Miniprotein binders against Uncharacterized lipoprotein syc1174_c. Designs and how they scored, part 6

Target 1, 342 residues: Uncharacterized lipoprotein syc1174_c, of Synechococcus sp. (p08452)
Amino acid sequence: CAVGGYAGDALPLARAIASVSDRLITHPNVMNGASLYWPLPNVAYVEGYALDRFAAGDWQLQPVHCNRIGLLLDAAIEPELRIRHQQVAEAAQATLGLSVTAAVITDAPLGVTLRQADSGSTWGTIDRPDSLLRAADQLLKAGCEAIAVIARFPDDPGAIALQDYRQGQGVDPLAGAEAVISHLIVREFQVPCAHAPALQPLPLDASISPRSAAEELGHTFLPCVLAGLSRAPRYRSATESIAESIRPESVDVVIAPETAIGGPGILHWAARGIPILAVAENRSTLDLRPVDLGVPVQHLQTHLEAVGWLAAYKAGLDPAALSPGDRRLSYLNHSVQQATSG

## First folded at step 24 (miniprotein)

Design NH2 (from NE3 with V61E)
Fold by ESMFold2, fold request of step 25:
Structure NH2 (fold): chain B 342 residues (1-342), chain A 88 residues (1-88)
Amino acid sequence: as target 1 above (342 residues)
Amino acid sequence: EESLEELKKLAEEIAKKLAEELAKELGVKVEVEVFVRGDRIFILIYVTVDGKRKLYFIVVEADDPEKLAEEIKMFIEELLKELKEELE
């Protein structure tokens, strides 16, 4: 199987990779609202903390047919917006066949704030992280197997970054806080978790990037979160005996941008000796210095090359055979000169 | 050249030292967590005052250890300033 989600991705790329893989394990940044129109049955959402635990060999993944999803709502959400999210969850259950079995409102407002520093870094707060954790605990005790968090986010979290993202530049300014929230839940409880922000509808923008517009479909961000969580594999300790488990030894390839190689998860994959495909496409738009990470990495210029690599691999070919240039034998015997071949 | 794992370890070292200095100056309890997602480093500072735990965080895209250290320093200096005002 293949592991991705270490990069910002468009759905067409995830679909292309999935078409040449038995299974694609990926981070939620790959999923967007378009997944409601074009389901990807062999794509499994795995939260970033869980990906790291999986890569380290601490966790295994248990495939599921359907998780019982618990809905965790921030007390800070206004009543009318909260009702909207309840309606969306009930509609998703009715129309997509999902199981949303319980809901809880946090015992205090979570107090999510966001600021963007002049450097481009995102600063933020969560006033009551323990209220979040207590609410998650209630859902788990009620029998939920995955948690969808809906926190009240600021409506204007760094207007320049949001405008840039809507024009196809940079990253989602909310993604940092969303990742922190899911990290807290998965680290504490070892369950699939994803976040859908509660905020006012974004204003119309004639110049919106089509990719960004797909994420703004509907009245809330919740439907794609629920679809992803419904089949998200469960996180189990590596010592448990689980039938049909996905273990890190079954991973055939990892795909990541060159800017993300050398992260702790990627280093674990490299230590296992599996192919790491580092794709350079984003370097042309970023002022990043090349970093020597000391890992054996297959450097590719485009994601198309990564798809081709996977197709060759799946066909039982050595993907290096698709590259230009001849490969020559290297003798281990000092006295033997390498033969020239035409 | 530093890897993301090396930058993560550096961020953890710097953030822990500066957060401990903040904790001593303000008389509060702090806890630091650092993790990587993609090419971003997340630095989380938990501050406990009167049994209430609050989380402050910064998300950094840094490929240079000096820039990373400066961003963490500025973040914790601002946190110290804000906490002093709140505790008064």
Scores: ipSAE 0.799, ipTM 0.941, lowest interface PAE 0.4, mean pLDDT 79
Fold by ESMFold2, fold request of step 25:
Structure NH2 (fold): chain B 342 residues (1-342), chain A 88 residues (1-88)
Amino acid sequence: as target 1 above (342 residues)
Amino acid sequence: EESLEELKKLAEEIAKKLAEELAKELGVKVEVEVFVRGDRIFILIYVTVDGKRKLYFIVVEADDPEKLAEEIKMFIEELLKELKEELE
């Protein structure tokens, strides 16, 4: 079992990793682009808060066949845009065989705002977080087992940062608010949750990067979010007896960007002696310095090296055998020196 | 030189201290939560005014404690200013 989704995973790489793993645990941002076309039966979506609880040993994961999904819609969504998202969800249910069993509109606009501080950090607000939580509670009381949140995001959150992202630079300014929203739901209710933003279509830009363009088709990602939630494992307390559970002890490797090592989840994996593959490839444009953690980490230059590592592991090999150079034995006994007596 | 976990704990300490000072100055209830995703630190501050709870958050990409502390200070100073204006 492999764990990924620490900021650096992309859907093509998730596919490659899944092909050389028995199971991949990751979050839906990795799967948004093409899950409809090329389903990944051995990939399990786990939201970031739940992933931390799993790494800590507080939660176990219960595989499921099909979750009953609740659709949570922000009251701030304009009626035309809301109907578009409703139509997409209904179409996804009909064409993909998903179970979207209830929908709710929040009792007040959530009031999501974003801005970029002078320092470059993202600041945001959610005016009515309790309206979000009340809507989620209604869906759960109606029997839903996973929640897809559609929140109205500002169309232009810090225009310079958004323009940089559209050109393939910097971080997604929306990702911060998305992470906060899913965090609130999962922390409060312990259910799978993913987010698909409600945005007006953006102006065309011929220079936009292909990856950023895929995200600008926001309403077209709802089917991928629903597909990911449909089979997302349920979050259960580690003390429960679950027949086919996924437990932290079953994780064989963790893959993360080099800039993300030292976080609390990764420290838990390191404490268990789980190999940590820290990949330097495709770093953020932000200049972050790796810290000396004193924990065992295997530093790799590319994600292709991580795939190779997993392929060797799956074949029953020590992945170090694929590296150049000889490996020498280390004696546990006292070293003996060439003695010169005189 | 600080790990993300060490920076997270520092952020918790600083944000709780400054948010409590803000709460005392304005007479409001405050709650703080900090978590890490990837290489980013999320600092969430809930502020309750007249029974209505709002969430304010900052996402910081920092690798040293001084920058992190300044980011949190600037964020809470602006929050204090906005809340003072709102209470009038």
Scores: ipSAE 0.795, ipTM 0.940, lowest interface PAE 0.4, mean pLDDT 78
Fold by OpenDDE base, fold request of step 25:
Structure NH2 (fold): chain B 342 residues (1-342), chain A 88 residues (1-88)
Amino acid sequence: as target 1 above (342 residues)
Amino acid sequence: EESLEELKKLAEEIAKKLAEELAKELGVKVEVEVFVRGDRIFILIYVTVDGKRKLYFIVVEADDPEKLAEEIKMFIEELLKELKEELE
């Protein structure tokens, strides 16, 4: 049973789902939410654009033993901070046995900027997107099979938004730019890509939420990014004959936040008749827009319910058998008159 | 109520229209790309000035079509202002 996951930054959830599935296909952000490396052998680490192309049936996923990873370093990174990232990569190679084969510094600063609008939307710029692409091309020509990007982010991307994020509130202001950076590379080159931001060490803040603290325990997210990319399936065109490839037909269940229901990827899965588990994540179902996907959607309140559903499904059970209440048989040719007990 | 796919299409339409207007006003090349991640719409605007391509993007929660339209409009208006200042 392959499970597609569209959940947010939830390593514990990914671990739980992976334990009750044969394979989990999930976005990097789900795995990158901590500097804490946890190996999940049955997780396919797939970037968002690649997930959409996979769902559409344009791409197939080729499992690998390991990828040769290229480091793409932003020229805007200070020399000392660059050395720290290099040391982390070298340590990951030495201690984890990862294949980090080449590094490139961009020919110009990438020039990432971030700002929050008054409306709550995140705005950003990448001054030199072509410099990013040129650096990736160099790594790929050198025989790299996956790209780890390290861009220099502003140290104060709107002090309030960063502070809220550190308090476990709001949206990660970096997540938007990270998604754009990985998207640019995956769209252009059809290779696994993930991002680790280069940030200056933040002052010790005792008020950091445990969830956000996992991101600050390391000098960088690079170890978990490298670990993910090392085993990330390669992206191949659906028309290619690839032995032991993962195809959309191998996906048995999709899990997504209720708010993500109706997105392009989910619509492709719905069109394939794949069961969709929509998780409300403590949101009132009354506040959720009803989306008709043309297929039955299981609306669940919690990720724990989704894990339970998957466990039942894997056991060959109808998950509804774990719900309270008696299920009666309906006859196609007989209206069962409920005997009104007089 | 519009689906996330419908909101994406709306965003594409609005962003392309406004970006084309911006491109005509400033005499620059603009390319628009829109994609969805989770419940958020990403609008990417590639602006080419003097042979240099720069990327501008907005990330919007896709909850309401009117709000989405307003967000895109504000973003493009600010982009227009910034580009005018850079081209002067």
Scores: ipSAE 0.787, ipTM 0.939, lowest interface PAE 0.4, mean pLDDT 84
Fold by ESMFold2, look of step 24:
Structure NH2 (fold): chain B 342 residues (1-342), chain A 88 residues (1-88)
Amino acid sequence: as target 1 above (342 residues)
Amino acid sequence: EESLEELKKLAEEIAKKLAEELAKELGVKVEVEVFVRGDRIFILIYVTVDGKRKLYFIVVEADDPEKLAEEIKMFIEELLKELKEELE
C-alpha cells in the first residue's frame, strides 16, 4: 500500500494515487470537502500522531466496516451555528449511511485563539484543553469508536493570512490548530479523530481561488470529516494478534513532499528500505534542500511523476523503464567489467 | 543542513530549558511537547495555574536552526510577559 499525508491537502492527487494502488493511507487534510464527489473506497484516513506510531512499528491498523462516530462540540459554538452542524451531521448520516451515535457539548468553551508572529509563524492558544479531553472521554465511554471535533475558531484568524490563503497563497491558517486538536485526542485516547472548525460563513469574494472556494461551499467541513472517520482504521498495539491488520511491513511506497523528508516518520520508512518518493510540489523556480536518509530517495518534480511511478510499480515494472535512454548491464562474476555508456 | 528530526530535538531542548525557567520564575507547572507534521515543527507548552491547564503553541517552518531557536525564545518571552501580567 502507499502512505501519504505528512503534509498538504491534495484531493486530486489522492484520487489519482488511489486509482493506481491497492490502498492509500493518508492524512485527513488531503480529504477535504470535495471528497464527497468521488468515492474513495481504498483510502484510509490516519491522523498524524497515529501515522507516526504506525511508521515506528508501535501500532498496527485494524480495518473496519463502520465506526460509531461521536460528535464533540465546543461550548463556544453559538446556538444557531450548533444547530447547523447538528443538521449537517444528521444529513450526512442519512445520505452517506454513516453511524453518528452520540454527541457531547464541552463543559467549557475551548477558547481557541490564533495570531501571527512577525516571522509568519502561527501562535495559538487553547484555553481549556482538558475540557476537550473530558468530552472525548464521555463519548468513548458511551461506545463511540471515532471522534469528530467541532471547535469554534476565530472568524478572522490573522486577517492578512486568511486573505492570502483565500487568494491561493500560503497555507490554511487554521490547519495548525486543527492538527493540535486531533493530536491531543489521538495521543490521549488512541482513537481515530478529525476536526471540522465551526466558523461563520465567510463573505462572498469573487476573486478567491477555486481551491479555497471549494472549502467555503458549505457552512462546515463536517461531512467530509465524518466520511473519513466512518472507515478510518482503528489503532491497535503492534503486539496484538489481529488477523486482517495493516502492518508497516505491508507498505510498498511512501510519498511525501521534499520539504517533509527527514521527519521522524519518514526516517522509519527509509530504514525499512521502502521506496520514498520525494515530490517537489513547488511550482516556483525555488531551490530545494536535499536531505540524507541513508537510503536513496526518488526525487520527483511533480505528483504526476509519482502517479506514473506507482502505476509502473503496480504493473510489476521497474519505473526506470519509463524514462528515455538505455540501461547497460555489468557482469558481477568476471574480473573485467564491461564498459557502461550513459 | 540539519534534518527535521535533528531540528525537532533542538526545539525540544530549547523549549524545555526555557519553559522550566518560566515555571520557576512564575511558580507554575509547565509541560512541553514537540512534534513534527509535514515540514512544520509544533511546540506545545502546557501551563497549569491552580489546577487549570492552558495550552500555548507555536507552529514553525523548520529549516534553519538559528531561526528556530530565535522563534522559540521570542514565543516563550512573550508568554512569560503575558502570564506575569495575568498572575499579578
Scores: ipSAE 0.792, ipTM 0.934, lowest interface PAE 0.4, mean pLDDT 79

Design NH3 (from NE3 with G38D D39G V61E)
Fold by OpenDDE base, fold request of step 25:
Structure NH3 (fold): chain B 342 residues (1-342), chain A 88 residues (1-88)
Amino acid sequence: as target 1 above (342 residues)
Amino acid sequence: EESLEELKKLAEEIAKKLAEELAKELGVKVEVEVFVRDGRIFILIYVTVDGKRKLYFIVVEADDPEKLAEEIKMFIEELLKELKEELE
C-alpha cells in the first residue's frame, strides 16, 4: 500500500502511517522538525509542486540510495549565522553520512520580506528570485542532485503570528515564503528542494507548546532538511524509461487534510479513482465544503482514525466493517421482503 | 460553495486582470502564477523593472469568492502603491 500524503504537522502521524504502509509519499514539511530526525526508510519526501506534477502524471519519482546535496546560502545571512549553518551541514555529513557536495552563496541578497495582513493572509517579497535560480543552477552544474536552501528571514515576521505558532496555534508565518522558495527551484529545475530558514535564536519561552518546542531544540532546521533531501526521490518526466520508478498507478490511498480537498492535486487523484481520506483534525465536519470529486471520499475526524483505516485496508478488510452496526444487503433487482416479525 | 479549484481559477482571473492593469499604468512587465498548497492559494506576481525581476506573493486561506477577490485587490493596490514610490 503506497500512501500519498498531504497530511499536516506530525512526525508521529507520518511514523504511524509509514508503519502501516509499504511507502508513504509526503511533503517535507510534514517531517521537518528542526532537530528531531527520525529515519523512515519507506517515506519519500516530495515537494508540493512535484506532488502535483506526479498526481497529474507528468512526472515520475525515481527512488535513490543517496542524493548529492547542494547547499544554497543567501548572501543576506550574517557571517556568524552562515558559519553556524555550515557547521551543521558539515556535522550532518560527518555524523549522518549525508552527501553535501557543494555550497554556493547567492550573488545578491535574496531579500525575503514577510508581513501578515489584517485578514490573516501572509504577504511576502523575494527581491532577487533570479539570484536564487542562478545559485541553484551553479550547484546543479557542479553535479548536485538536490538543493537545500537557507534564506535569511526577518527575525520578527510579526510578533503575534510567531507567538501564536509557538503556542501551537495558527500557521507558521514562514511556511508561505518557504513554500515559494522551494517551488521556484523545483518548477525551474525539476530537482528535489527544501528550505531551512536562517533566523536568529529566539528568546527562551517556557510556555512553548511541545510541538513547537521540537522546532526550537536545534539552532537550525537544516539537519532534518538534509536528511530528507538525502533520500528524496528524483523527479523525472513520465515519458522517461526509469527502472523501479514510482508512478501514480502505484498509489493506493491518498491522505489529506480536509482543507486540501478539492485542490488540483486531489482532483488528479480522484480522476485516477484513488481512495481519498480526508482528515478533519478535530474540526467540525459541518464546515466541510461539499466537493464532488467523482469518487468516494472517506471523511475522518482524527489522524488515529486514518491510521486505523489504513491498517484495515492493508489487511484486506473493508474499513467500513470496523464501523458499528449490522450491514444488510440491498438487492438491486429484488425487494427483500422484510420478514414480518410476527 | 466554490471548490478550491474554482477559487484558484477565480484567483488567476482576478490577479491577471489587476496585474495587467498595474503593468499598463506603470509601464512594467508583470507575470502572474497561481498555485494551491495545503488548502491555501498562492498568488505570485513577478514584476520586472529596468531588467530586475522581483517577486511579490500573497498566501490566502479563502473560503469564499468575495473574500478572495477582496484579498487580491488589497494586495495589488498595496503593490501598486509600493511600485509607484519606487519608480518616482
Scores: ipSAE 0.777, ipTM 0.937, lowest interface PAE 0.4, mean pLDDT 83
Fold by OpenDDE base, fold request of step 25:
Structure NH3 (fold): chain B 342 residues (1-342), chain A 88 residues (1-88)
Amino acid sequence: as target 1 above (342 residues)
Amino acid sequence: EESLEELKKLAEEIAKKLAEELAKELGVKVEVEVFVRDGRIFILIYVTVDGKRKLYFIVVEADDPEKLAEEIKMFIEELLKELKEELE
């Protein structure tokens, strides 16, 4: 049973799902939520654009033993901070046996900026997107099979939003720009890509939430990014004959947050008749807009319910058998008159 | 209520229209890309000035078409202002 996952930053959830599935296909962000490396042998680390292309049937996923990873470093990174990232990559190579084969510094600063609008939307710029693409091209020409990007982010991307995020509230203000950076490379080159931001070490804040603290335990997210990319399936065109490839037809269940329901990727899965588990994550179901996908969607309140559903499904059970209440047979040709007990 | 796919299409339409107007006003080349991730709409605007391409983007949690339209409009208006200042 292959499970497609569109969940947010939830390494514990990914671990739980991976334990009750033969394979989990999930976005990098799910795995990158901590500097803490946890190996998940049955997880396919797939970037969001690649997931959409996979769902559409345009791409197939080629499992690999390992990828040769290229480091793409923003020229805006200070020399000392660059050395720290290099040391982390070298340590990951030495201690984890990862294949980090080349590094490139961009020919110009990428110039990432972020701001929050009054409406709550995130605005950003990348001053030199072509510098990013040129650097990636150099790594790929050198024989790299996956790209780890390290862009210099502003140290104070809207002090309030960063503070709220550190308190376990709001949206990661960096996540938008990170998604754009990885998207640019994957769209252009059809290769696994993930991002680790280069940030200055933040002062010790005792008020940091345990969830956000995992991000600050290291000088960088680079170790988990490298670990993910090392085993990330390669992206191939659906028309290519690839032995032991993962195709959309191999996906048995899709799990997504309720907010992602109705997105292009989910619509492709729905069109394939794949069961979709929509997780509300403690949001009021009353506030959720019903989206008709043309297929039954299982609306669940918690990730734990999704794990339970998957466990039942894997066991060959109807997951509804774990729900309270008696299921009665409906006859297609007979209206079962409920005997009104007089 | 519009689906996320419908909101994406709306965003594409609005962003392309406004970006084309901006491109005509400033005499620049503009390309628009829209994608959805994690329930959010990403609008990417590539602006080419003097052979240099710069990317501007907005990430919107779109739950309403009117709100989405307003967000895109505000973003493009600010972009227009910034580009005018850069071109002067």
Scores: ipSAE 0.767, ipTM 0.935, lowest interface PAE 0.4, mean pLDDT 83
Fold by ESMFold2, fold request of step 25:
Structure NH3 (fold): chain B 342 residues (1-342), chain A 88 residues (1-88)
Amino acid sequence: as target 1 above (342 residues)
Amino acid sequence: EESLEELKKLAEEIAKKLAEELAKELGVKVEVEVFVRDGRIFILIYVTVDGKRKLYFIVVEADDPEKLAEEIKMFIEELLKELKEELE
């Protein structure tokens, strides 16, 4: 049985990592929840497709002062719920100094559906993906530089899985469809994109885990998504000459869950010889073994260990010195006898 | 044990083959995209009927090539069933 991720604890982690790094590149799902309360000036919000293109060396990242954000609202959103999201966006603009310059309603309901297969896999549908893309195109033609998508999701997308997630078990049943939506936009238009689903408020649940509760706030509240998009770097072709860009050659460390090790993005980082920190967080949903990535992978149990690793690295220490045990010399001479290990 | 990248490539091969068989049986156009995010394999199938494109997807947490192949097969079999009902 797999233990899913707690999206609500991602902001404390991002804050901790940011405090011990010059720059943190992360994707939107890490920043959900309470990012409104603590500005993170050295964090770059990068969608997963763009992060893969960056890792591959196809794209570079151009820092910005402030993006003009467009709201893309699903026609399926009920009028009362749509007004609520409009008010939230206007409030975020007023209180955080963001630029939300246009909004569009899709020309057809997107028709997002979700269900769980008996195997536990998520099946889903988007009835009108081209309506999504046409709406995004309108926002870009209006001068928007980043897109926040608000799609109407089913209120009970696999009730057992949703209830388990609310109790701190399993994975977020909505996260898959959110990733598909942002993927479609970034692949097509090469602009920063993040998603905040439109849901009716869930019934009160006295047993909800605190991290799951924070995720529910993020699903009905745009300000965190908008704050992240406001400073999200622009995606530029690697062939452009940009004086202050972030290039993949400047990345010193990659931190990823153990379940993501071996994916195409991670393989590109490994090929560059960059240290890979694989964090278990007592979470193993795949029966995978570390494969030879061409560079040692540091297997860590918690993100706290990853923060410690990075702090030591930033201090100019070899982080291995913080591990228990003695480190042995390795002689390059063929005739030198190795020390006998106990 | 296969890496996640190897499983992604396997998923691409299987999904494209089965989706093309579905397309031929129903006389529709299909397009397949597979990507990895957060340790999961996303398999996207675009089906075009009467010039309108609809997206079906499955998100799989598989570490076994045979389990992955069975998940994709079951998904596409159900998709075929649903599309036959719609085209009638």
Scores: ipSAE 0.779, ipTM 0.935, lowest interface PAE 0.5, mean pLDDT 77
Fold by ESMFold2, fold request of step 25:
Structure NH3 (fold): chain B 342 residues (1-342), chain A 88 residues (1-88)
Amino acid sequence: as target 1 above (342 residues)
Amino acid sequence: EESLEELKKLAEEIAKKLAEELAKELGVKVEVEVFVRDGRIFILIYVTVDGKRKLYFIVVEADDPEKLAEEIKMFIEELLKELKEELE
C-alpha cells in the first residue's frame, strides 16, 4: 500500500513507516542528515507544492531510477563557501553514485533576509526572485531533471529563535524561506526541488538537542538534499499517459501532524475517503487545538501509534481492533436492541 | 474555529485588498500569492518597480481570524513604510 503525508521525516520514523508500506511519499527535509548511511529505497521525496497538486488530482508522479541533478548556487555565496559546496556535491556523486550534471551561479545575489515579528511570525525577503528562476531555467535547458538550490542565508537569523530551536524549542527560523524558494521553482517549472542553506558553521552548543544537531552533521546540509532529489519522482500533468505512474487514487493512508489538518491537501484526501492519521506528538491534551472541524480523521497521540495502525491495516485488520474498548454492532432497524458484552 | 483552508481564503482576501491599496498609493505593481505548508500560512507579495521584481513574505501560524488579519495588516503597513523610503 502507498502512504502519503505532510509529516516531516526523521530517519527512524521514515524507516518504521517504510517497513510497513509498499511506498512512502513525503516532504523533503534536512532532518534526513543521517540518511547517507541508511538508504530508504521505497521512499519518494515530494516538494510541498507538488504534494498539494498531487492531492488535488492535478499532477501524477513518475517514479525514476536516478535524476540528473542541477546545482543552483546563489551569487551571494562567498568563494570559499561555494568551493565547500562544490566539493561536497562532487564527493556525494563519487561516494553515493549520484548524478550532479551541471551547476549555475545566479546572475545576481538573491538577497535572502529573515526577521522575527513580535508575534513570532517570520518576515522575509528575496530581493531577486527572477534571478533564481533564470538560473533554474538554465539548468533545465542543460538537461537537469531536479534542482538543488543553495542560497546564502543570514548567519544569525533571529538569534533568540535559532537558539531556542537548537535547544529543541520553537520552530526553525530558516524553514520559511526554504519553503518559499522551493515553492517558486516547483510552481514555475514543475520539477523536483529542494534547498540546502549556505551558512557558516554554527557555533558549538553543549546543550544542543540531538535532533537539531543531526541537521548540522557534515560540512554542509547538501548531501541529504542530493540523495533525496536523486530518486524524487518527476511531476507530470494528470492528463498525460505515463506508464507505471503513481496517481492519487493509489494512496491508501495519509499521515499528518494535527496542526496541518484542514489544509487544502488534507481536505482533498478526506474527500477521497482515505484514512487520515493526525498525530499530536509533543503536545499535552490541554494544549491540543483542532483547527479543522467536519472532516473524518483518526487522532493519534504518537507516531508509534501511526506505525502500529499501518501494520494492522496492511495485515488486513481493522486497526480499531488494537485499541482498548469494546466494539459494538449498530442495528439499522429501529426495533432491534443491541446486546451488551459481559 | 476556522480550518486552514478558510484561514487561507481570508488571508488571500485581506492581503489582496491591502496590497492593491499599497500599489495605488506608491504607483507600483503588486502581485499576491498565498499558500499553506505544514500548518502555516505563507503570504507572498511581489512588488515590481521599474521592471525589477522583489519578493516580500510573511509566514504565519495563526488559528484565529482576527489575529491573522492583524498580522497581515502590520506586515503590509511596514512594507508600505519601507517601500516609501526606498522610492524616495
Scores: ipSAE 0.775, ipTM 0.932, lowest interface PAE 0.5, mean pLDDT 79

